VH-VL binders against Putative uncharacterized protein F40H6.5. Designs and how they scored, part 9

Target 1, 136 residues: Putative uncharacterized protein F40H6.5, of Caenorhabditis elegans (q09277r678to813)
Amino acid sequence: RMVNFANVMEVGDNITITGHIWQNASESTFNLYVGMDPKYLQSYISIHINMRWATDGIVYNYFWGMWNYQFESYSTRPFSRGLPYVLSVVRGINYYDVYGNGQFIKKFGIIGSVALHQVGAMYGYQQWNIDTVKMN
Below, E stands for the ipSAE of ESMFold2; O stands for the ipSAE of OpenDDE; V2 stands for 0.75 times the mean of E and O plus 0.25 times the DockQ between their complexes.

## First folded at step 2 (VH-VL)

Design c2 (framework fv_ucenprubart; at its last look DockQ between E and O 0.09; V2 from the best seeds 0.00; counts 0 for: pae E 5.9 > 2, unsure alone 69.0 < 75, placed apart)
Fold by ESMFold2, look of step 2:
Structure c2 (fold): chain C 136 residues (1-136), chain A 126 residues (1-126), chain B 108 residues (1-108)
Amino acid sequence: as target 1 above (136 residues)
Amino acid sequence: QVQLVQSGAEVKKPGASVKVSCKASGYTFTDSYYMAWVRQAPGQGLEWMGLINPSGGYTWYAQKFQGRVTMTRDTSTSTVYMELSSLRSEDTAVYYCARGGDWYESSGYLDAFDIWGQGTLVTVSS
Amino acid sequence: EIVLTQSPDFQSVTPKEKVTITCQASQSIGSYLLWYQQKPDQSPKLLIKYASQSFSGVPSRFSGSGSGTDFTLTINSLEAEDAATYYCQQYYSTPPLTFGGGTKVEIK
């Protein structure tokens, strides 16, 4: 599910998504994009949140025209296959705070120049449903 | 059938430039794939030169080639180009293009170079 | 820059015997390592991705192992068509996406 924001995401803005993880899920992904109308492998990703269900955690990265695995980082995962979830991402000055099912799980530092991270869209995809999206 | 077809052999003088093309077919050129350029001098190993994202046109070059190499693409012809300037005799090599990425298992991650062009011999001699 | 050091440079091996090729990275690269086979006058062919995952159509006698800094390509029972030069490549850091120096395997 892709959502364009009415305005650039600002410090303090909180994006919350809810839905369900597929019982047989292998991978589930949520991205915040610089700009709007994100295009695969063109649009920059400010934070990439990737769940590889064969492992026990969440993989984080960013995309600036190319992936660089040196910037990968990890957190615990409070989500389970076949169950509902709540994911929240809160924009800080130069970081994101990530919450899963109400639990703080990651502070992800914005890579590079903060001024270039003018986030205008989200896209969640792969083996999960996104039932609601709320920005507040 | 996924295929990368490169331009023909070139003979160049020291100080000249060469531009090698790599035409992709059998897949969506701008979908999930990077293109690398790799060279191999006669009797030597493989040497990475750079990478281009054909979708966005983003490029990254090995430091050894910074300032001498330019990679571009033309999405209307599904073609990537590598231009190497200020040629010298040690630039004599076979130049390969190679497709990176895997739409089955990645979200556009660079995870493997699965398809290679046939190679283009560039000979630099006086 | 990440340096990959392959060993040995050269092996001459009796058919049906085991071949072991090592690749050592100058820093940890996780499992972001590829193995290629290159026969004379041919383009490289992918054998192993992500350190240990066999690429489609690769015979089961080829296997990869390792993580971090130390990696191994194994050919459990060498066949005549396996005579080639083998390269490792890291894709952990971009750039450079460096290659090992190669290991030439010949039939004795």
Scores: ipSAE 0.087, ipTM 0.702, lowest interface PAE 5.9, mean pLDDT 88
Fold by OpenDDE, look of step 2:
Structure c2 (fold): chain C 136 residues (1-136), chain A 126 residues (1-126), chain B 108 residues (1-108)
Amino acid sequence: as target 1 above (136 residues)
Amino acid sequence: QVQLVQSGAEVKKPGASVKVSCKASGYTFTDSYYMAWVRQAPGQGLEWMGLINPSGGYTWYAQKFQGRVTMTRDTSTSTVYMELSSLRSEDTAVYYCARGGDWYESSGYLDAFDIWGQGTLVTVSS
Amino acid sequence: EIVLTQSPDFQSVTPKEKVTITCQASQSIGSYLLWYQQKPDQSPKLLIKYASQSFSGVPSRFSGSGSGTDFTLTINSLEAEDAATYYCQQYYSTPPLTFGGGTKVEIK
């Protein structure tokens, strides 16, 4: 579901998401959106995390009104279906660091203007359940 | 107006099969919505039967119906189907389709089941 | 599977009175609980999603609360039109997305 943060992430902010992925999930995706109250095809996605469970790894991308494969990348997947997860996103200077289950998995550098990466909302979907959200 | 329109009532003999359709309108069917099937025997509660994901490539069936139920999607007709085979008298019920999830970014997130069909009565009797 | 137990099974309530229906999950389901209203010969209608979020068009007298294992649907002031059976459903875990047994509310 869509979750709006109290405010857009600032440098030093750390958001921690807990939940679980369905045991028989086929695909699981998590997006961090620019701004508050994001709208489909209107809001940018600064962080796209997609897990296709029929394959290994995680696909990452950016959405700037459209998917841009130029910014697509891959990593190992520290998550498992049917198990709880902890996802952490840390706002650094000109980047977001993403951790999964305590493991660093990727740095998302800010591409373009900083304004295009003011994360203020998130959406987990495709059997990606969210139990708690904490930002500090 | 968003709605799900189901096929008409069915009368079947034990051992036969029934295929109920659920046609969606008022929204983009290709958008990522799950579709669930729920039945309700006369005077009884709601019983979850299964779920089909937006693409139709994945289904989840209640164990009770495993091997007897098949759910499919036809994008070209904006229709979801539920076929139940080897019918028995206890399968007599009103069968509902229900749209699951919020449309957002074609996510197919399984959210609330917000739109329900009108129901299809299936009567199984000798 | 996750079992949802509703209580009570039946209520006969005087109009304008407060109605409380509970739904208990066999394990924690966070806030992934739905509430439905079903009137006779009608399809279920969504009332509450994510345990406490009212669905569009739902009268303000309906509210949902709870998280984890214990959930409550409240009708603040029962109207005659609220006579129906109410169901909870969880969508936290891998299917089956189980329903509660239902609570029938009648007008006294």
Scores: ipSAE 0.262, ipTM 0.789, lowest interface PAE 2.3, mean pLDDT 89
ESMFold2 (binder alone), look of step 2: mean pLDDT 86; pTM 0.878

## First folded at step 4 (VH-VL)

Design p1 (framework fv_burosumab)
Fold by ESMFold2-Fast, scan of step 4:
Formats: C-alpha cells, sequence, structure tokens
Structure p1 (fold): chain C 136 residues (1-136), chain A 121 residues (1-121), chain B 106 residues (1-106)
C-alpha cells in the first residue's frame, strides 16, 4: 500500500498503521519516503522497517541513493504471523521512535541533515495487510 | 530484447588500470541496479560492487575498496568498472549484471557476456 | 561478511537422476537466497530467487527450498543440458556467492 500524505511529517508527528500479518509471511516491509510520489531507485527512504519472519527481529535501514550494506540495525519484533498489528513511527528531532503494539522497540537515527527529511509518503508492501494509515 | 553488452578483452601489465564498459538496452536504465561480478579461471563467482544508475551512488565489496571505481553515463545507458593497481590475481572474466529488487528479492536476472582481463608481465 | 558453503563441491549423475545441492549460510539470511546455473564459457543464468521462486522460463524440474541458514536446490529429473556448475548467492548483507557445485556426467 502506497500513501501520499497531505503534509510532510513534522517533529512530534506520528505515522501509525494497523492491519494483519499473513499466516505464511516470509517478509513484511514499511518505508517512509522523502517527498511525494516515490519512484523506484529515484526516491530516498528515510526509514526502512523490514520484518523477516524466518528470523527473530526487525531490520532497519535507510536509502539515500544506496542502501547501507555495512550495518543493519535491529530490534525485537512484538508481532506474530497471522495476528493483527499496530506499528507507529514517531518523528523526533534527529531520531524516529518506533513502537509495535504499544511497545517502544527502536530509536533510529535520521541520516543526513534533519532538514532534508521532508517525509511525505509511505509504502507498505509484501506479506501483510495494511488496513489503516494515519498521520497525527 | 533486454541485454547487456560488454567491451572486449583486455591484456594489462601489473600496476596498470583497466576500465570495462557495459551497455544496457531494452529497459529503463535508471530503474535497475547494476552489479559487477568477477570469476578467475577455474574459480567461483565473486561480487565486486553495485551502482545505482539513477544517482550514481555505489557500494563496493570490502576487498575492492580503494581499487574499484564504478560510474555510469545515462545518455548512453552504459556503466563502467575501473580496477586500478592490477596484479596477476586480478586475471578474470568480469561480468556486469542487472539487479532487481522489489522488496521480495534481489536477483541478478540479466548478465553481460563477460570481459576477459588478463594481467601478465 | 556472510559466508556460504555448498555441498557437495561436485557430483556425478546420470540423465533422469534426482539431484540435490545444499547451501548453508554462516548466519540467518531469511529467504534472501538466489540460485544460478553456469555452463563453461557462459555467463550465469538465474534459476531461483527468494529461496523458492522459479524464474520465468526455467524448467519446472528445478525447485528451491529452505529459509534461515539451510537451503536446497533440487533437479527432479536431470537432463543433458543440466550438466553445469550451480551457485547460491545471498543478498541479506551485501552479496556473496557460494563456492559452487559442479554437476558432471557419470
Amino acid sequence: as target 1 above (136 residues)
Amino acid sequence: QVQLVQSGAEVKKPGASVKVSCKASGYTFTNYYMHWVRQAPGQGLEWMGIINPSGGSTSNAQKFQGRVTMTRDTSTSTVYMELSSLRSEDTAVYYCARGYSSGYYDAFDIWGQGTMVTVSS
Amino acid sequence: AIQLTQSPSSLSASVGDRVTITCRASQGISSYLVWYQQKPGKAPKLLIYDASSLESGVPSRFSGSGSGTDFTLTISSLQPEDFATYYCQQYNSYFTFGPGTKVDIK
């Protein structure tokens, strides 16, 4: 599911999605994009959240013309296959705070200039249903 | 229709540099990564690095950092791989390969024919 | 860097045989594994991506399975054109290839 927001994300805003994980999911991914109408390889991803269901955690990265292949950032995964989820990403000054089912799970640094990260779109894809998307 | 065509074989002396080209056709050049992979005679495949043709950003394997430079020319849909300070162990066939990632997979689905680079005194 | 090992390093088989090749990763890579076929003097050919997804145009006798650290490529009924070297490759952290498994005629 691709969503363009009416306004760019400001400090203190959150993006919250709810839905269900597929019972047989191998992978579920959520990206926040810089700008609007993101396009493959041409757009920047401010935070990439990737759930790999064959392993125990969530993988975080960013895309600024290229992925950071050297280090993957990790957190615990308070979600289960076949069950509903609530994922929230809160914009801090120079970090995102990530919550899963109400639990704080990750502080992810905003790469580059804080002012460059005018997040205006999200894309959730792969093996989960995304039922609601809200920016508050 | 989709194809990658590489430059011809090269013979170089130790210490020289080589620049191999890879021309893409049949698809939107800036929508796919391009990888470079080499194979020494009788040996396996070795990944060298990746370039995003849209912005020119690159990421190289640790072994080649400092010696490999990848560039692209969007007007000719061509990527280049330059390897400097050549030594005899760099004798290999060098391949370009198109990378596709939809979030489900990142596979090298189209390969160039390969360029033999021989480093000998 | 993530290391891949393949077993066996080589095998001999006859047309009609069922062939199984294993790839093992030094750490968990989810389903981020690809299989290639390479014939002498030729570029590799994509067979299977995302551990088990068959590439378009690849014969159905090829199949892949596994997740995490243990992966298998199976050829259900070996044909003359299948004698080649097979490589696994991970894309979880950078890109690394296994050492290859050579499938020879017996």
Scores: ipSAE 0.369, ipTM 0.799, lowest interface PAE 2.9, mean pLDDT 89

Design p10 (from b2 with heavy chain S57Y Y108L, light chain N92Y; framework fv_burosumab)
Fold by ESMFold2-Fast, scan of step 4:
Structure p10 (fold): chain C 136 residues (1-136), chain A 124 residues (1-124), chain B 106 residues (1-106)
Amino acid sequence: as target 1 above (136 residues)
Amino acid sequence: QVQLVQSGAEVKKPGASVKVSCKASGYTFTNYYMHWVRQAPGQGLEWMGIINPSGGYTSNAQKFQGRVTMTRDTSTSTVYMELSSLRSEDTAVYYCARGRYDFWSGYLDAFDIWGQGTMVTVSS
Amino acid sequence: AIQLTQSPSSLSASVGDRVTITCRASQGISSYLVWYQQKPGKAPKLLIYDASSLESGVPSRFSGSGSGTDFTLTISSLQPEDFATYYCQQYYSYFTFGPGTKVDIK
């Protein structure tokens, strides 16, 4: 699911999605894009969250013209296949705080400056249902 | 319709540099990654690096770090791979290959279109 | 770096045979695996992406399966044009090719 937000994400705002994980999921992905109407290779991903159900927990990265292939960071996975989930990403000054089902799971550093990370769009993909998307 | 056409064979002496070109046609050049892969005679495939033609951003295999430079010219839809300080072990066919990405997840998923290859021979 | 191994390194088969080729990764790579076919003197051709997705235009006799560390390419009924070398490739961390499996005529 792709969503363009009416306003860019400010410090203190959060983007929260809710839904249900497929029983047989192998991967689920969540991206926050700089700007609106992302055109993939021409757009930047401020935070990439990839749930790997078979072999890994949650993998984090960013895309700034190229993936940082040397940079992977991880967190625990407080989600279970076949069950509902709540994923929240809270914007700090130079970081995101990621919450899963109400549990703090990751502090992810924002590359560059705050001004360069005017997040305006979100995409959730692969093997989960996304029922609601809110920017608060 | 979609095609990658590479420059012709090169014969170089040890210590020289070689610059191979790869001209793309039949698609929007800036919407796909371009990779460089080489293959020594009778050997397997070896990945060298990747370029995003949209901004010219690159990432190269550690083995080639400091020796390989990838660039592009958006006006001609051409990518270039320059390899310096050539040794006999660099004798290989060099391929450019288009990287198809999963638009939604953002990871590269496959090299779907390949150039015909450029033979580079390093000999005295 | 992630190492890929392929088994067998070579095999001999007859037209109509079911051929199975295995690719094993040194660590978990989810489904981030691609299969290519290469004929002598030619560039590789994409067959399967995301471990099990058949590339458009590739005959349905080719299939891929697996996740994590163990992956399989199957040719259900080998045809004369299928005699080639087959490579797996991961894109989980950088890009690494397996050493290839050569499928020869018996």
Scores: ipSAE 0.445, ipTM 0.802, lowest interface PAE 1.9, mean pLDDT 88

Design p12 (framework fv_burosumab; at its last look DockQ between E and O 0.10; V2 from the best seeds 0.00; counts 0 for: pae O 11.8 > 2, placed apart)
Fold by ESMFold2-Fast, scan of step 4:
Structure p12 (fold): chain C 136 residues (1-136), chain A 123 residues (1-123), chain B 106 residues (1-106)
Amino acid sequence: as target 1 above (136 residues)
Amino acid sequence: QVQLVQSGAEVKKPGASVKVSCKASGYTFTDYYMHWVRQAPGQGLEWMGIINPSGGSTSNAQKFQGRVTMTRDTSTSTVYMELSSLRSEDTAVYYCARGGYDSRGYYDAFDIWGQGTMVTVSS
Amino acid sequence: AIQLTQSPSSLSASVGDRVTITCRASQGISSYLVWYQQKPGKAPKLLIYDASSLESGVPSRFSGSGSGTDFTLTISSLQPEDFATYYCQQYNSYFTFGPGTKVDIK
């Protein structure tokens, strides 16, 4: 699911999505994009959240025209295949706090160039249903 | 229809630089990554680096850091790979190859390859 | 950097034979592995991506399997045009190629 937000994400705002993870999911991905109307390869991702269901954990990164392997980081996964989820991403000045089902799971630092640019869209895709999307 | 056409063979002296071009046609140039891969005579394939033609962002293999420069010209749908401080061990066929991205937006296979450019470095 | 090894380094086979080539990664790469075929004097050709997905136009006698660290390319009934060198390549963390496996005429 792709959503353009009416307002850009400010410090203190959160983006929360809810839905269900497919019982047979192999991957589920969520990106917050700089600007609106994201286009593959041309648009920048402020935070990339990738759940790989065959292995444990969640993978985090950013995309600024290229993926940065050295910036890749990880957290535990408080979600289960076949079950409902609540994923929330809270914007700090130079970081995001990520919550799963109400549990804090990750503080993701964002580099200066990425941090200066405003998030205006999200894209969740692969093997999960995204039922609601809300920016506080 | 989709094609990558590279510049012709080069012969260089040690210490020189070489710039190889790769012209894309038959697809939207900015929708795919472009990779550079080399192969010394009788040896295997060696990945050199990647460029995103949309913004010009690059990432190079550690072995080539400081010696390789990748650029592109979107008006001509052409990517360039320049290798400096050439040594005899840089004698190889240099290929450009188109790389997609998978559903995650990461990376994918190299599905279209240029014909290769032979670069010979001799004293 | 992720290292890839291939076995065997070379093999001799006859038309009609089943050929199996293996690729092993130094760390887990999920299914992010590609197989290429290269004939003498030619650029490599994509055969299989995502470990087991056959590229459009590639004959069904080619198949790939595996995940994690151990991968296999199989040619179920070798044809004359299949004598070539085969390379595996990972794209989980940037890109590295295996050293290649040469399939020669017996």
Scores: ipSAE 0.593, ipTM 0.851, lowest interface PAE 1.4, mean pLDDT 90
Fold by OpenDDE, look of step 5:
Structure p12 (fold): chain C 136 residues (1-136), chain A 123 residues (1-123), chain B 106 residues (1-106)
Amino acid sequence: as target 1 above (136 residues)
Amino acid sequence: QVQLVQSGAEVKKPGASVKVSCKASGYTFTDYYMHWVRQAPGQGLEWMGIINPSGGSTSNAQKFQGRVTMTRDTSTSTVYMELSSLRSEDTAVYYCARGGYDSRGYYDAFDIWGQGTMVTVSS
Amino acid sequence: AIQLTQSPSSLSASVGDRVTITCRASQGISSYLVWYQQKPGKAPKLLIYDASSLESGVPSRFSGSGSGTDFTLTISSLQPEDFATYYCQQYNSYFTFGPGTKVDIK
């Protein structure tokens, strides 16, 4: 579901997401969108996180509603199907750090104008539950 | 046309290594995952591993962990699969296969296959 | 690890026959199921993806159905060029092939 934050993330802000991965999940994905009140498949995505259980790890990307291989990256997956999770995103001066279950898993360096990476909303979908979304 | 062309047949001794190449053409090489699949004589298909479009990440079947290495060369549009510590049961035809995905990033089927490379392991 | 089984292992049929091949997964794989056709000395050929979507260029006599754990490939009217081995494959968790079903001429 789409979740608008109270404001766009600023340096020092921390978004914490909790929930559960489905027991038989195939994929678990969420996007962090630029600005407030974005539209799925229409708005710019600053952070794309895709856990695909057909492979090891997590796939990351930047794109405007479409996958772009030039921005593809990966990390290990600290999550397990059928178990609860904690996902955190911390805004740095020119990056976003992503943590999973307390473990650092990815740094998203801001590419281009920082104005294009003012995250103000998220959308989580596919086979996982989102129980809470909080901004510190 | 879209095609994958693999290197020629190999004959190896037990304990040796083999490196098979797969050259892609007719499409944007860096847009697709690549898989390796083998087939022993008279047997079924066996998935070995996957390499992502950038070549920076691979995932292998547990059976081949520590023994298979996949790489990509974007300048030549070629994917490589190296299998070490060869044994007789590694005798098989090895295929590269393009793994498609849709605009949403969902995995799709292996839509393009190489012609296969026969690897024979014998004393 | 997800395992696939196929039924039957082999069958004999005549041109014009309706042929049905079953693939079963050890656990739920949604619709992440593919069907391939393979002829001797050749690489597999994609027929069906997402359990029921027909690949471009594949004759309409081929069809796929199913979800979860049970899947079916159907050839409505077998043609001479359809004698081959057929494999199912899942991509829900890693990638696993079924053992194959050989379709021989009666």
Scores: ipSAE 0.000, ipTM 0.630, lowest interface PAE 11.8, mean pLDDT 87
Fold by ESMFold2, look of step 5:
Structure p12 (fold): chain C 136 residues (1-136), chain A 123 residues (1-123), chain B 106 residues (1-106)
Amino acid sequence: as target 1 above (136 residues)
Amino acid sequence: QVQLVQSGAEVKKPGASVKVSCKASGYTFTDYYMHWVRQAPGQGLEWMGIINPSGGSTSNAQKFQGRVTMTRDTSTSTVYMELSSLRSEDTAVYYCARGGYDSRGYYDAFDIWGQGTMVTVSS
Amino acid sequence: AIQLTQSPSSLSASVGDRVTITCRASQGISSYLVWYQQKPGKAPKLLIYDASSLESGVPSRFSGSGSGTDFTLTISSLQPEDFATYYCQQYNSYFTFGPGTKVDIK
């Protein structure tokens, strides 16, 4: 599911998605994109949140024309295959705070010049469904 | 169906440059990263660099910084690797390899390889 | 940069033997490890990705295990066609190959 925002995401804005993880999921991904109407391997990603269900964690990165293989970082994961989930991402001044099922799980620092991270869209995809999307 | 076809063998003198081509077919060229890997005779594999063919962004192994240039031509689905200031130690088989088909690049196993291009640097 | 070592550098084994090859990373790489097989004069062939996931079309006698810094490739019953050199590769930070393990069949 892709959602273009009406306005650039501002400090304090909170995007929350809910849904269910597929029973046999191998991978589930949520991205915040610079600009709107994201295109694979072209649009810049301010925060990339990837769940590899064969492991117990979440992998974080960003995309600025290429993945930054040296920057990969990690958190624990409060989600399980076949269960509902709530993922929330809050924009800070130069970071995102990430919450899973109400639990704080990661502070992800924005890479490079903060002014260039004008986030205009989200895209959640792969082996989960997204039932609701709310921006507060 | 999916394949990578490289240019032919090259013989070069020390100090020269070599440019190897790698033509992709059977898949969407801009959806996958392309890597360059070399192997000196009797030696192991050595990663040289990666190119995103969609935008042309590259990243090189530190050992090759300043000597390797990677480019691509999306109209012919071809990537190029140029290695300059050649030394006899650069004698190797040079491979292109496809990797990185997911949005994060963390799953980056090289699942399709070119046939290899022998580059010999002598004299 | 992350360095990989492999052990042993070479080995000889008989058809039917269980063969174990290890790969060790200089720092934690989670499960971001790949195994390749390479026969003389040929390009490497992908065997295992993500430390333990078997690539489609690879015989089930091959398996991978490990996480963090210590990884293992196992061939449960060695076959004549398994004469090759085996390489590990990490993709946690840049891309690095191990030095290879040559497997000779007696």
Scores: ipSAE 0.205, ipTM 0.737, lowest interface PAE 4.5, mean pLDDT 89
ESMFold2 (binder alone), look of step 5: mean pLDDT 91; pTM 0.937

